# Designs tried in a protein design chat: miniprotein binders against 7-carboxy-7-deazaguanine synthase (queE). Part 5

Target 1, 235 residues: 7-carboxy-7-deazaguanine synthase (queE), of Hyperthermus butylicus (a2bj90)
Amino acid sequence: MSRSARRKTSALNTVLRVVEVFASIQGEGPFTGTYSVFVRLAGCNLRCPFCDTRYAWSLEAGKPLGVEELVEEIARYEPSLVVITGGEPLLQRHPLNSLVEGLESLGLRVQLETNGILPAPARDEQLWRVYHVVSPKDVPVRVPGAKLHPSWVDYARATGRAWFKFLVANEQHVREVAEYVAKLGIPRSRVYIMPLTPEKLDMKELLELHSRIASLAVKWRLNFSPRLHLLVQLP
Key: E = the ipSAE of ESMFold2; O = the ipSAE of OpenDDE; V2 = 0.75 times the mean of E and O plus 0.25 times the DockQ between their complexes.

## First folded at step 2 (miniprotein)

Design e2 (from e0 with Q8L D11W M15L Q18Y E22I R62L E66Y R69M E73F)
Fold by ESMFold2-Fast, scan of step 2:
Structure e2 (fold): chain B 235 residues (1-235), chain A 83 residues (1-83)
Amino acid sequence: as target 1 above (235 residues)
Amino acid sequence: DPREVARLLEWILRLLEYLARILRELGSPEAADQLERIAREIEELLERYRETGDEEVLRQALELIYRAMEILFRIREELRREQ
C-alpha cells in the first residue's frame, strides 16, 4: 500500500469536514421540540432546487475537525439530542461512524438526517444503533439523480429506527407519497409529510401552509412534521 | 472480519458509482468513465469473494478504491482552480 493510500485511510477515519455546530430546537420529524445540537457536515450528492442549505453543498465549505475535538464541542452544549445533518452526511461515512462511537460513549442520543441515496447502516456499524430520518428526493419532486436505496426500507423494518420524511406542497404530492410508500411497504406510522416552503413566505403564509399540510396528513392518515424553527424564528 | 470489510467495500462501491454520475453532470465525462470502470472491477472482485472466500480479492478491491480516490482528488484540484 502506498503512503498516499494510508493517508487517505487515516483521514477517512478521524477527520470530518464540518460547516457549523450550533444549539437549537429540532424543528422537524419525530423529535420535534427537542433541545438539540446540530452538526452540519459538508458535501452533498444532490442539487435540490428547493435546498435551504446550498452553502453546505461543497466539501470545501467545511473546516476539517477531528472526531475527538468535535465530540468535546458537542458535549459542552449538554444536548438531549445530537442531530447530524449536512449536505449528505453519509458521504463522510467512515469518520461519521467514529463520531457516533464517541457520542454513544457519552450516552448521547444521535439522529442522522440523510437523503437515503447511499445504503443504510449494516449491523456492524455504529450507525446501526442510532436514529435516522430519511428524506427521499425521488418523490414527489423528482430531483435528478435521486433514488432511495432499498436497504433503507429493510433497515426500518428490522430496527424501527428509521422514519421517512417527504416535502409536499399540495394534495397531489401527498397522493404520490402515499402510493410510493405503499409500493415499497413502508408503514404509514414511519412516514412524515412536511411543508415544502417556498422562498420569502411571510409568517401568515407560513402558518397557512402548515395548516393545509397538517390537514392533508390527517386526511391521508400520515404523520405531520412542522418546520417549527421557522415558525418560532430559530436557526 | 473479512465479511464486514466486504460490506464496507460494497458501500464504497455505491458511493463511487454516484460520484461518477456527479462528475458526468459537472462536465468531466472522462473521469466519470474511469470511476465507472473501477466500480465494475470492484464489483467483480466482491462477487469472486462471495463465491470463493478469498481474502486477497478484498485487498485488490481496496487498491482500486484508492486509485478512484486519487482520480477524485485530482478532479477536485482542477475544479478548485476554476477549470
Scores: ipSAE 0.000, ipTM 0.160, lowest interface PAE 18.4, mean pLDDT 79

Design e3 (from e0 with Q8I D11F Q18L E22L R59E R62Y E66L R69L E73W)
Fold by ESMFold2-Fast, scan of step 2:
Structure e3 (fold): chain B 235 residues (1-235), chain A 83 residues (1-83)
Amino acid sequence: as target 1 above (235 residues)
Amino acid sequence: DPREVARILEFILRMLELLARLLRELGSPEAADQLERIAREIEELLERYRETGDEEVLEQAYELILRALEILWRIREELRREQ
């Protein structure tokens, strides 16, 4: 095999389809308030009716970027956290593992946001070593085709590197989440409830919703995730 | 509907085979070989799905389709840069 042919073949397996790269503050989950670079990957295996990022559903929405180029771009921001989101990032699993390897080589902390339909990382994957926020869509919001892969519970127990984040609108939703995580054996310390925010809320309504869901988190002994970026008007 | 899913996968398989032939004619034999390999794997998975009804096979087929799309996008980009 020629050198040129080998180089071309290798490059094809280290390309990611990227919608956007931008710096902001992580507004959700266990790392709320952290200065972060967001990498939104294209493609999604769900069509959630409440989705805010419908522009990322198609793989064609993403531009092809080489892993090395993307690592260099991310590093220039000097972030405290790299958030890899989408769509569904695990649809691009192979080049994603390469990206994580590059980011880890620079000592960067990585968090993946996933819907949890595809299997959790295996021990021999680079993804095994990073943080994961899993957002199941089978409870309490019942998205057709959504089902949490059981390996995510095993991964969370084995590594302590996964949390489960649920969108909730009312106390009945919180009750359903509590029952769901109890059945699966997910520790409450790994569970976040987050306000399901309709687009038409003004700032007062948004704050009142946050207050109500936070109060329910206390009542049900679960962790609370805000949508901080919405409250402070960041992307 | 399982028959509709099978029909869609058959259509994708035929498109990949057509694109592989086109790429070979345009002087991209390595990309053509990759698409032909992916097409063969999808064909085997489709056959297993017809025989077993195993939905795990569909997830494997989707992963292969994503790989094919990556190859096609890269070739499209390379052709654009040459213009």
Scores: ipSAE 0.000, ipTM 0.102, lowest interface PAE 21.6, mean pLDDT 80

Design fd2 (from fd0 with E4Y T6L R8F K38T T45W T47V R77L; at its last look DockQ between E and O 0.05; V2 from the best seeds 0.00; counts 0 for: pae E 10.7 > 1.5, pTM O .782 < .8, placed apart)
Fold by ESMFold2, look of step 3:
Structure fd2 (fold): chain B 235 residues (1-235), chain A 82 residues (1-82)
Amino acid sequence: as target 1 above (235 residues)
Amino acid sequence: SKIYVLIFVEADDPEELKKILEEAIKLAKELGAKVEYTIEGNRVWIVIEGLSEEVAEKIAEEAKKLAEEYGLKVEVLIEKLE
């Protein structure tokens, strides 16, 4: 293997392309309310029309950072949770496993956000022990190429460390989600529905939407996820 | 082992996007690959699966060359899952 090829291989395993690192509150899903550091990785294998982070779609949007440097930066925030998001973080799977190892060595808990197209972690990956919030884009608004890999359901059952989160705007969407998760065998205890927020809502409209979707979650016996960061106006 | 080639193209003219889409779909089907795509405004996303590593690398190289010939912005990702 040439020296150039060796350098390239090492960079893929020890360097991440990172768009931003910042502290905030996890506003969504099972860890809502937790003081968190967010690590947004560059690159996505989807172009969802409702994406709120389009600036992370391109791999070129991120800058290369060494895993050790990134671990040190994250640790300085003293987070209760490290949320790895993006784009789609699993596009950078190999160095991501290295990042997870470094974070766990410091006792930091990690949550990954993924669209679930790429397979769930294998047992020998550091990602196996991380919490995952999987947001399939098959339903209610289908994005082409967005098929949930079946291993995520198996992973959730085997580990208890994966949950499934869906953006919904109305009861028809909730019905579609309910049918989808039933067909895949995803138990309701692992399912969250979350308000699909239009771009510009005032606080009254945002609360009204939250109230409607929360009421539907109760009616359909699904978990409810707020978009807490929007309600409290944090990034 | 699953190989995915993801091609992201942006152009000022939607007709140019249509042409690169048609060529990518035609090539992928000739190779026995499955193709999914979506269009949003002046952007198109193409997902090709069911390829060998060698064919995926050739498709990625050809996609970059084709986009350069049309003067288009392109990003290509190969994801290899063992």
Scores: ipSAE 0.006, ipTM 0.249, lowest interface PAE 10.7, mean pLDDT 84
Fold by OpenDDE base, look of step 3:
Structure fd2 (fold): chain B 235 residues (1-235), chain A 82 residues (1-82)
Amino acid sequence: as target 1 above (235 residues)
Amino acid sequence: SKIYVLIFVEADDPEELKKILEEAIKLAKELGAKVEYTIEGNRVWIVIEGLSEEVAEKIAEEAKKLAEEYGLKVEVLIEKLE
């Protein structure tokens, strides 16, 4: 392998393609209400028809940013949590491990959002130490090619640092989620159902949808994730 | 509407992954399609954008054929976004 190839590989491990960095409130999952810096990474291995971040699907939608510079940028916000999201963050796994190392060195908590198609972190990865919210796209919605990688169930059992967030629109969807997590042996305490929000809902419709899905969460003994950022009109 | 071909390849030998990637890039360029790819160890993710349905099917078939010839694990998806 030429010296040129080694320099390209070393540069690839220290640069992320980033769409945006912004401060807001975590609106979803177990960290709902937390003051967070969001790092939206570019590129996604899915094309979900209900995706609210379609602009992040292309790797070219992201600018190359150095890990060190990105750590400094994040730290200036004094976040209570760093949320790594995007298209699919784990498409940039190597530089993402370097980012996590930098953030953890500053005592910052990190949460990853992932579709769960790619393998869970291994024990030797920096990503092993962070929190993960896995959003499967195979149940109850059936995005082509979406299959939860089985290692996420093992990771959840081994670490207690994973939760599973499912998009649901009705009681049939909630039933399918309940059956799916039971089959996989995922504890119900780790399962969140979240409203599938169509485009163009007004605030009244959005609140009604939240109310219906929250009631179903109670009925089915699952956790509820709001879309809090939509309810409070934050990014 | 935009048509995408999503190709996921997994191999034990990185050189086999490279061959599939090179062929996919070649095909996409010949077709005037946009190609994105990411390599993670023994895995390649390829996204090809800007295809006709016919061209997308052809790429999917070629990717499967190449994977079979090299004994690679392949998943190919064709997505149409309206």
Scores: ipSAE 0.027, ipTM 0.450, lowest interface PAE 4.0, mean pLDDT 87
Fold by ESMFold2-Fast, scan of step 2:
Structure fd2 (fold): chain B 235 residues (1-235), chain A 82 residues (1-82)
Amino acid sequence: as target 1 above (235 residues)
Amino acid sequence: SKIYVLIFVEADDPEELKKILEEAIKLAKELGAKVEYTIEGNRVWIVIEGLSEEVAEKIAEEAKKLAEEYGLKVEVLIEKLE
């Protein structure tokens, strides 16, 4: 991998366990509305009660796919953004750096979605150069084992390429997020709050929840992330 | 539904994680359960799946007991795959 030229030729740095690859619209975060290809990697170190992608939790849920083959598949979609997500992508850190290198060589913009438990990229990683949406799970609804690695705050300040996205259900949650980011020194301009959506909301309830959380974002001077794909019924 | 037990352990010395990890792996194997884990420095996340709720609760209790015995920080979550 990026840390060693020798590892770049290793099979461990050229194969990813992939759950799915599909085109859609990025529904969340700073790039909401962008035509994207989603690459869902297998494996996760958490078991969040509110997780929508439980099918990706195990590394065995992913099929082995070579980095070169995956780059070619992604490129065929001609995306404006490649979103690498699913489970926790940083569990497959070394081959992920190789994937990022391949995608950047084609001029493709890459966004990683991560729970932020594992360390942020080092300067010598290809991952240092791409965008990161970090979704801490230690606030407001705390998940066991989910403490944010402090290096993500340093990375965000150093690069301007990280944002922090929090699932919230009510104003108490927003208050807890505001206190958390203030304590860690995360700028409000880098913070998104997003509706925590229960599984069985009808469209009216979903829209009302979005409206309530958006209003709280205005009140608390934070950015708002919709879950746009849910509103427009895309995957 | 599948039952998952997440055991998070943090130690002052990374070597202290080995004992809890070894015992978790051994227990999962004895129960015919699947185990996955992630290690980062002085932290480990252990996931055991394929358990009944009763057995999952007993594993959670035993993990907390072992962590107290070895002076480790431990958090446990039991979750159901729907």
Scores: ipSAE 0.435, ipTM 0.772, lowest interface PAE 2.2, mean pLDDT 87
ESMFold2 (binder alone), look of step 3: mean pLDDT 77; pTM 0.724
ESMFold2 (binder alone), alone request of step 4: mean pLDDT 77; pTM 0.727

Design fd3 (from fd0 with K19Y E22L K26W E57L E61F K65Y)
Fold by ESMFold2-Fast, scan of step 2:
Structure fd3 (fold): chain B 235 residues (1-235), chain A 82 residues (1-82)
Amino acid sequence: as target 1 above (235 residues)
Amino acid sequence: SKIEVTIRVEADDPEELKYILLEAIWLAKELGAKVEYKIEGNRVTITIEGLSEEVALKIAFEAKYLAEEYGLKVEVRIEKLE
C-alpha cells in the first residue's frame, strides 16, 4: 500500500469527535462581532472550576464525524469565520489538521481556541496557517495542571497569528497578567483581558463588570475582550 | 506518593499508533511527568511516572477510550510506587 493511500484511509487522520456545530456571533477576542460557525470538539486536558462547557470534557461526549462531512456541514452556513473550540481541540491534532486543510481549500477563515498546554503548530502543519486565541490557565486563575507551552510565544512572534486571552476579575488579576506577559516577552498588542463572569449575574451586573474590566484594560494598556454573546443573549 | 502508568497498545502499524498517543504523551510531560515509550514488534508500551493518581487515571482513561474508538487494542496498568 502506498503512503498516500494509507494516509487517505487512516481513521486517525480523518475522523473528529464533535460535540456541537452551530452558527452565532464570535463574542470574544480579536474577531468579536464576526458571523461565525462554532465547532466544539470533545475532550479536555483540564477541569477548570469556571468552565461553561463541562459537557465537552470527555471524548465520549463527541460523535465521530468524518472530516469531509464536517467541512460540508460548516460550508452550508456560509460563515465569515470558523471557530474551532472544545474542550481542548489540540487533543485531536492530526484530524484537526485535515479539517483545517479542507476549510482553507474553501477560502474559509479559521480561528482555534486553545488552552496552550500542548505545543504550538509546527511549520509543516496546516494549523501553522490559521489564527489562534490562546487562553492560558496558569495565571491569574491558577488551574491545576495548567502551564502555557513556551512554543506559543515563539509561534506568536514568528507568525503574528496568536493572541493571548486572560480571564480577570479585579485589578490584582490584571497586574498578575501584566507581569506574566512581560516575563514571557508577549507584546501588549497580543494580549486581551476578559471578564471572569460568575454563574449568577443579571444584565446590570454583567454590564458593570464589563465596564470595570474595560477601564482596567485602558489603565494597563492592554486589549479588552467582551463576552458579547452574553450581553446579546446568543449561544 | 508516586504513580507509574503503563499503557500498552497493539496495532498492525506501530507508527500509526504513535500519532494518536503523542498528545497523551505531551500532556503527561507538560504536567511534569517522566515519559518513556518502547516499541516491541507491533506493540507500543508507554510508561508515565510522576503523576498524581487522579491525573494519571484521567490520562489513561482518555487514551484508552480514544484508542478503542479507533479499533486499537489497549492495556492500561497503574501502580503505586510508594
Scores: ipSAE 0.000, ipTM 0.161, lowest interface PAE 17.0, mean pLDDT 76

Design h4b (from h4, 13 letters changed)
Fold by ESMFold2-Fast, scan of step 2:
Structure h4b (fold): chain B 235 residues (1-235), chain A 105 residues (1-105)
Amino acid sequence: as target 1 above (235 residues)
Amino acid sequence: SPEEILDLLKYLAEMIRWLAELLKKGDPEEVAKKLEEIAKRLEELAEKLRKQGNPELAEKVERLAKEIRELAKRIREGDLEEAIEILEFIIELLEYLIEALRKKS
């Protein structure tokens, strides 16, 4: 049964492999500045700049945690937002739906960070109800195999609970993003551009990069996401 | 030739080991795509083995191709928890087939 697989998992399938749980400030996207608990699921995507967690790139680097135990741990932080991230959280879709159900029962706001390769949530999934920040890796940063699943555009239109966040280094990148989202029919209001931070930059260089990308966001009429945690030196 | 088939199976086993590492890095679509490519090559091999009068070995290779296609589907559906275990099982099946082919060469 497809419905049973989506709505509920057995006890044997309600375990998540978790790399870390920690409190910080959401530094990116539509909820920038929010006191958050970050839940990093196993399966590392080392392209993510908050990842000072190279040890976490393997599935075995995550410890198995039952959904109920993880909900209790998250709740102790009393967060305004729960950010579920990792390499790709949707790789653990079945137990993730159970986690979301538990967090929603406590009235907690949940945001998923996803690369958008796997399909968007179906209406009968608990994941349908939460926020998603989708970070496509096919434009302008091109990663082999990283094609955005088209269902994410439909999900964004149907729910208003998805945004698309793109790493950009220069105006040519912004042009490519603008063309990409126009072709897919993604509204500009749902699009964020964010500085692509190369190797370690000093604070002056980091601020100058933020300023340049923010100016391009104004010019191209797109939303701007900082990388606030890098500016304030939080995880 | 038996030597050509053996080399292909060894290559496919190495590819699957690489894909296990790639899955850990969080590239599920690329892994699924490569697994489907591997399944196709195994289906072609099974047909060749059947025509050469090795239906028992062909059936084992066909089962392996089916298992790999199912794994690709499960990875796309977000079922990662057992994906590595299934991938390791597939490697063991490939090594068994390699050994079976060596004995008949």
Scores: ipSAE 0.000, ipTM 0.098, lowest interface PAE 22.7, mean pLDDT 78

Design h4c (from h4 with K10Y E14L R17W E21D K33E E36F K40L E43Y E47D)
Fold by ESMFold2-Fast, scan of step 2:
Structure h4c (fold): chain B 235 residues (1-235), chain A 105 residues (1-105)
Amino acid sequence: as target 1 above (235 residues)
Amino acid sequence: SPEEILKELYELALEIWKLADELKKGDPEEVAEKLFEIALRLYELADKLRKQGNPELAEKVERLAKEIRELAKRIREGDLEEAIRKLEEIIKELERLIEELRKKS
């Protein structure tokens, strides 16, 4: 291998395509309310009709940032949680493992948001020790190509570091989620339902939708995830 | 470069995904033609991978190109639901190969 090619492969292993880095409050899932830094990685393997972050779909939407530079930028915020999201962050798996290693060396807590199509972490990956919120798109929203990789269920049972967060619009969706998780053997304690929020809801409609989905969570004995950042008008 | 190959494999995977959606709308002729072009591009990338010292990965990419080419031939007369399912399987396998290339890089 030429020196130029070796330098390029090194950069590929230590460079991430990053869309944005910003501080906010985690509005979703098991860490709702936590002061967090969000790292949005470029690229996605789905084209969800309800996607709020279509600007992140292409790898070209991301600027190349070195892992060490990104770790330093994140550390400046002094966050309680680092949320790595996208697109689909596992598309940049190799440099992502390097990022997690750097963040772990600083004692920072890391959460990955993933669609779960790509395999769960192996024990030899830094990602194996990270918290994962898996957002399947095969049920109930039925996005084409969105089959959950079965290794995520095994990973959740083995580690206790994965939760499953489902977008729901109505009670039929909740029923489909309940059937899906029962069939796969996912404990209800690991399952969150979250409102599927249409783009043009006003604040009153947003609150009414949250109330309806929360009531369904109680009825079906599942956990509820708000979209808190939308309710408090944070990014 | 390995970075250029990785980027192009990813872009081709996304294009195949779009074509699966187009096929659901009932335009098999245009989809078949675009799949032929994607297969040719994958053959070219497989050759580049082999020349860069990744023959095992090159053979896997070449196999997927062959599957896409075979599917493109039959898509006009085949069961569209089966064709869509096969395209989704091809995308999943291509994503696994992209990840394998990243891991080796």
Scores: ipSAE 0.000, ipTM 0.087, lowest interface PAE 23.7, mean pLDDT 80

Design h4d (from h4 with E59D E62L K66Y R69W K73E E88F K92L E95Y)
Fold by ESMFold2-Fast, scan of step 2:
Structure h4d (fold): chain B 235 residues (1-235), chain A 105 residues (1-105)
Amino acid sequence: as target 1 above (235 residues)
Amino acid sequence: SPEEILKELKELAEEIRKLAEELKKGDPEEVAKKLEEIAKRLEELAEKLRKQGNPELADKVLRLAYEIWELAERIREGDLEEAIRKLFEIILELYRLIEELRKKS
């Protein structure tokens, strides 16, 4: 058995299909307001009618980047948080674990955004150690083909590293979310409701929607996520 | 149509089998390029399956497209023996999906 053959198992050879890398402020979820670098991975296993990033649906939208090259690019921004999003980043699970390993080796905090259809990380994955914001699409918006994998609830209980973020347009949606999380045993402290923003809202309409959903969060004793980047006109 | 998609999936499985054989003696870059073309065709088939009301199977086909995209790059990096093994695993998975689609059509 040669030493070179053993070295071929190295994570150094992994490649990700990347749509864009940019610095901004995290506008959503538990880390709202954090200076972040966003890494948008190509490909998605859903075709959500309210998707803001339809340009990322295809693998062809992504440029192939080596994990080491991507880690160096991210590090140059000196971010407080690395947000890995997509499409659906778990479709590129193997190279994603390698990316997370490289980022953690530099002391960088990592957050994954996922639709939760694919299984949660196993204990032997690098992804086990990072933060996850899971955006189920089976409730309340009911996207065809969407189904939250039950392992995400177990992962959240085991690690305390997952939150569940739901797009809502009205009080009926909030009621459905409350019933859904109660049935699954998800603590309300890990649940965020966020405004479902249709295309082409003006600033006044966007603020009014935020106010309405925030009021519902208070009424239903759930956490509220803004879409802060939309309110302050950042990418 | 479902019959057209079944035919194309079978043709792609056979093309992958031939590429696995070519990888033993062929140019790795040439094989990688052909695998990327196959991945693109699988993406197109996944979209057709989704439009025809089979989103679960579309998702599975799309995952195979991603695996083939990753494999093309690994071949360029020189992981040839592992790549050949994985190509045969992908062929078996394609035949499994072909059977699932046949049951639904």
Scores: ipSAE 0.000, ipTM 0.175, lowest interface PAE 17.7, mean pLDDT 81

Design h4e (from h4 with K34M E37W K40E R41L E44F K60L R63Y K66E E67I E70L)
Fold by ESMFold2-Fast, scan of step 2:
Structure h4e (fold): chain B 235 residues (1-235), chain A 105 residues (1-105)
Amino acid sequence: as target 1 above (235 residues)
Amino acid sequence: SPEEILKELKELAEEIRKLAEELKKGDPEEVAKMLEWIAELLEFLAEKLRKQGNPELAELVEYLAEIIRLLAKRIREGDLEEAIRKLEEIIKELERLIEELRKKS
């Protein structure tokens, strides 16, 4: 290995607490429709009332896996996209940077999903080089303790590798999102609105909700994210 | 393996120092949550130390985790000035522990 390719390895950077690893189609955000492997990390710094993955809130929900082992497992799926989600994956920032380094070395495209409370990547982190979908919980339905770290807006402007995705149920929510992103200086081209889906919607109700939120995206000149996996009944 | 744990402890000490600075800037709830996360990491490292035949150090690391959880609670209750002082004391204690571990056979 060349001197410039070598990286200082830390013990803290070698183990992740992982809830699950599975193949599916990315159903949300800018890479909707992509064959992906999902890596759900344990632990979360929020307790969102509308959270779909409450089973990942505790670190104890995750099995400790070595970074090298996890890279090999992911590679066996031969994915077009690696989606790292959680909980909040940035809680395991140090070993996450090592995981990203391993995945990038294999030429794999990586996307992180984060609540954006923790700071955006610095230029010397491996995380600087990958895609981020930031889901602020400040608006429209505020979660106590949730506050977007301002560095995410700077990161998005500097790199073009961050988008902001908001859960919305009605037009008032969309208005609040529009005001929020304008105040923070987030370009509309980096903003997605996505249906806030209650657990017990049937397929007709789910399609009608998607249609309504998509129409609002057109009206307000914002991007629309479906929850495609729900519509096609994938995990 | 002791070298591996030393690196982890050094990184955690650095993270706690960053959180002490963040607390001075006025984001107490976020700092409290991050301290609770660090306490969970310390508990994980203590488990590793115990499995490697060092139960005395495991107990000390577990004790530090308990104190950090208490500081998170104190921060939420509004005792910020005292919490910052105690965090700085914990960083010094952790750095002392790291130095001792480095010197043990």
Scores: ipSAE 0.000, ipTM 0.137, lowest interface PAE 19.5, mean pLDDT 79

Design h4f (from h4 with E11W E15L K18F E22I R85D K86L E89Y K92E E93M R96L)
Fold by ESMFold2-Fast, scan of step 2:
Structure h4f (fold): chain B 235 residues (1-235), chain A 105 residues (1-105)
Amino acid sequence: as target 1 above (235 residues)
Amino acid sequence: SPEEILKELKWLAELIRFLAEILKKGDPEEVAKKLEEIAKRLEELAEKLRKQGNPELAEKVERLAKEIRELAKRIREGDLEEAIDLLEYIIEMLELLIEELRKKS
């Protein structure tokens, strides 16, 4: 048996705890505007005060789905991009690598959203080959327990497949992000700032916040991530 | 391997451009420390180039690393005008090295 065939048969016996699978438009990060299927995995290693998906915090919130079954469900949407998010997807690293292998065998492009607390993929993982948007929660939002694993900077440099996306509310936050990424050696081309959206903004307030943060991105020569799905009222 | 060196040089060039913006906004010590880390990475790349049979490019990269260490020293000494001039020179040299490697690859 080849290593590829052996890996494929192993994937059939793995299970992921999945909260939801749905089609939408990627609203954030470097692939903003892409027709995507979102796979939200259960479980999270943080308890962010501003979290919009608290229902996914518990691993028990997820329905057990076999990797092969999940690959077939995703494929039916015929997506341009598969976005694997959570909770924290890397909490289910072993079956996640199997999922990625299945999706790549179909030629599907995969993006992972991660808080970056757990180590970046190793060269022998299927996860090494896919795109990663890392959302550190240690700066500027200062979530307790959050600390970016240093291997993510090395991974980004080695592969060109990771970007760092930071929630910001004002210019002081942008300054803190700039100092943080400079200290870590992350070039500005890999950095996105994104509006930190309070729970109850009307559409006018949401647009004003987006405009303000986008203007700061221009001023500081950083990339801007909208929260496009919020602006166009998609999930 | 030439592809990996090219990617690293592009990463370092963009990082140096970003550090120039941070320096203008008033964080000289952090910029100096990060430039020293960049110099170390360039020294490692020069060693890889030498091992791959390209001692001419290795010498150019190693010379650039020395200039970046001098930049870090100037920033710490508070000579910001001279530091900015040297930073612009370093960025230009990195761009030339990137183009030279791209043509050979």
Scores: ipSAE 0.007, ipTM 0.487, lowest interface PAE 9.9, mean pLDDT 85

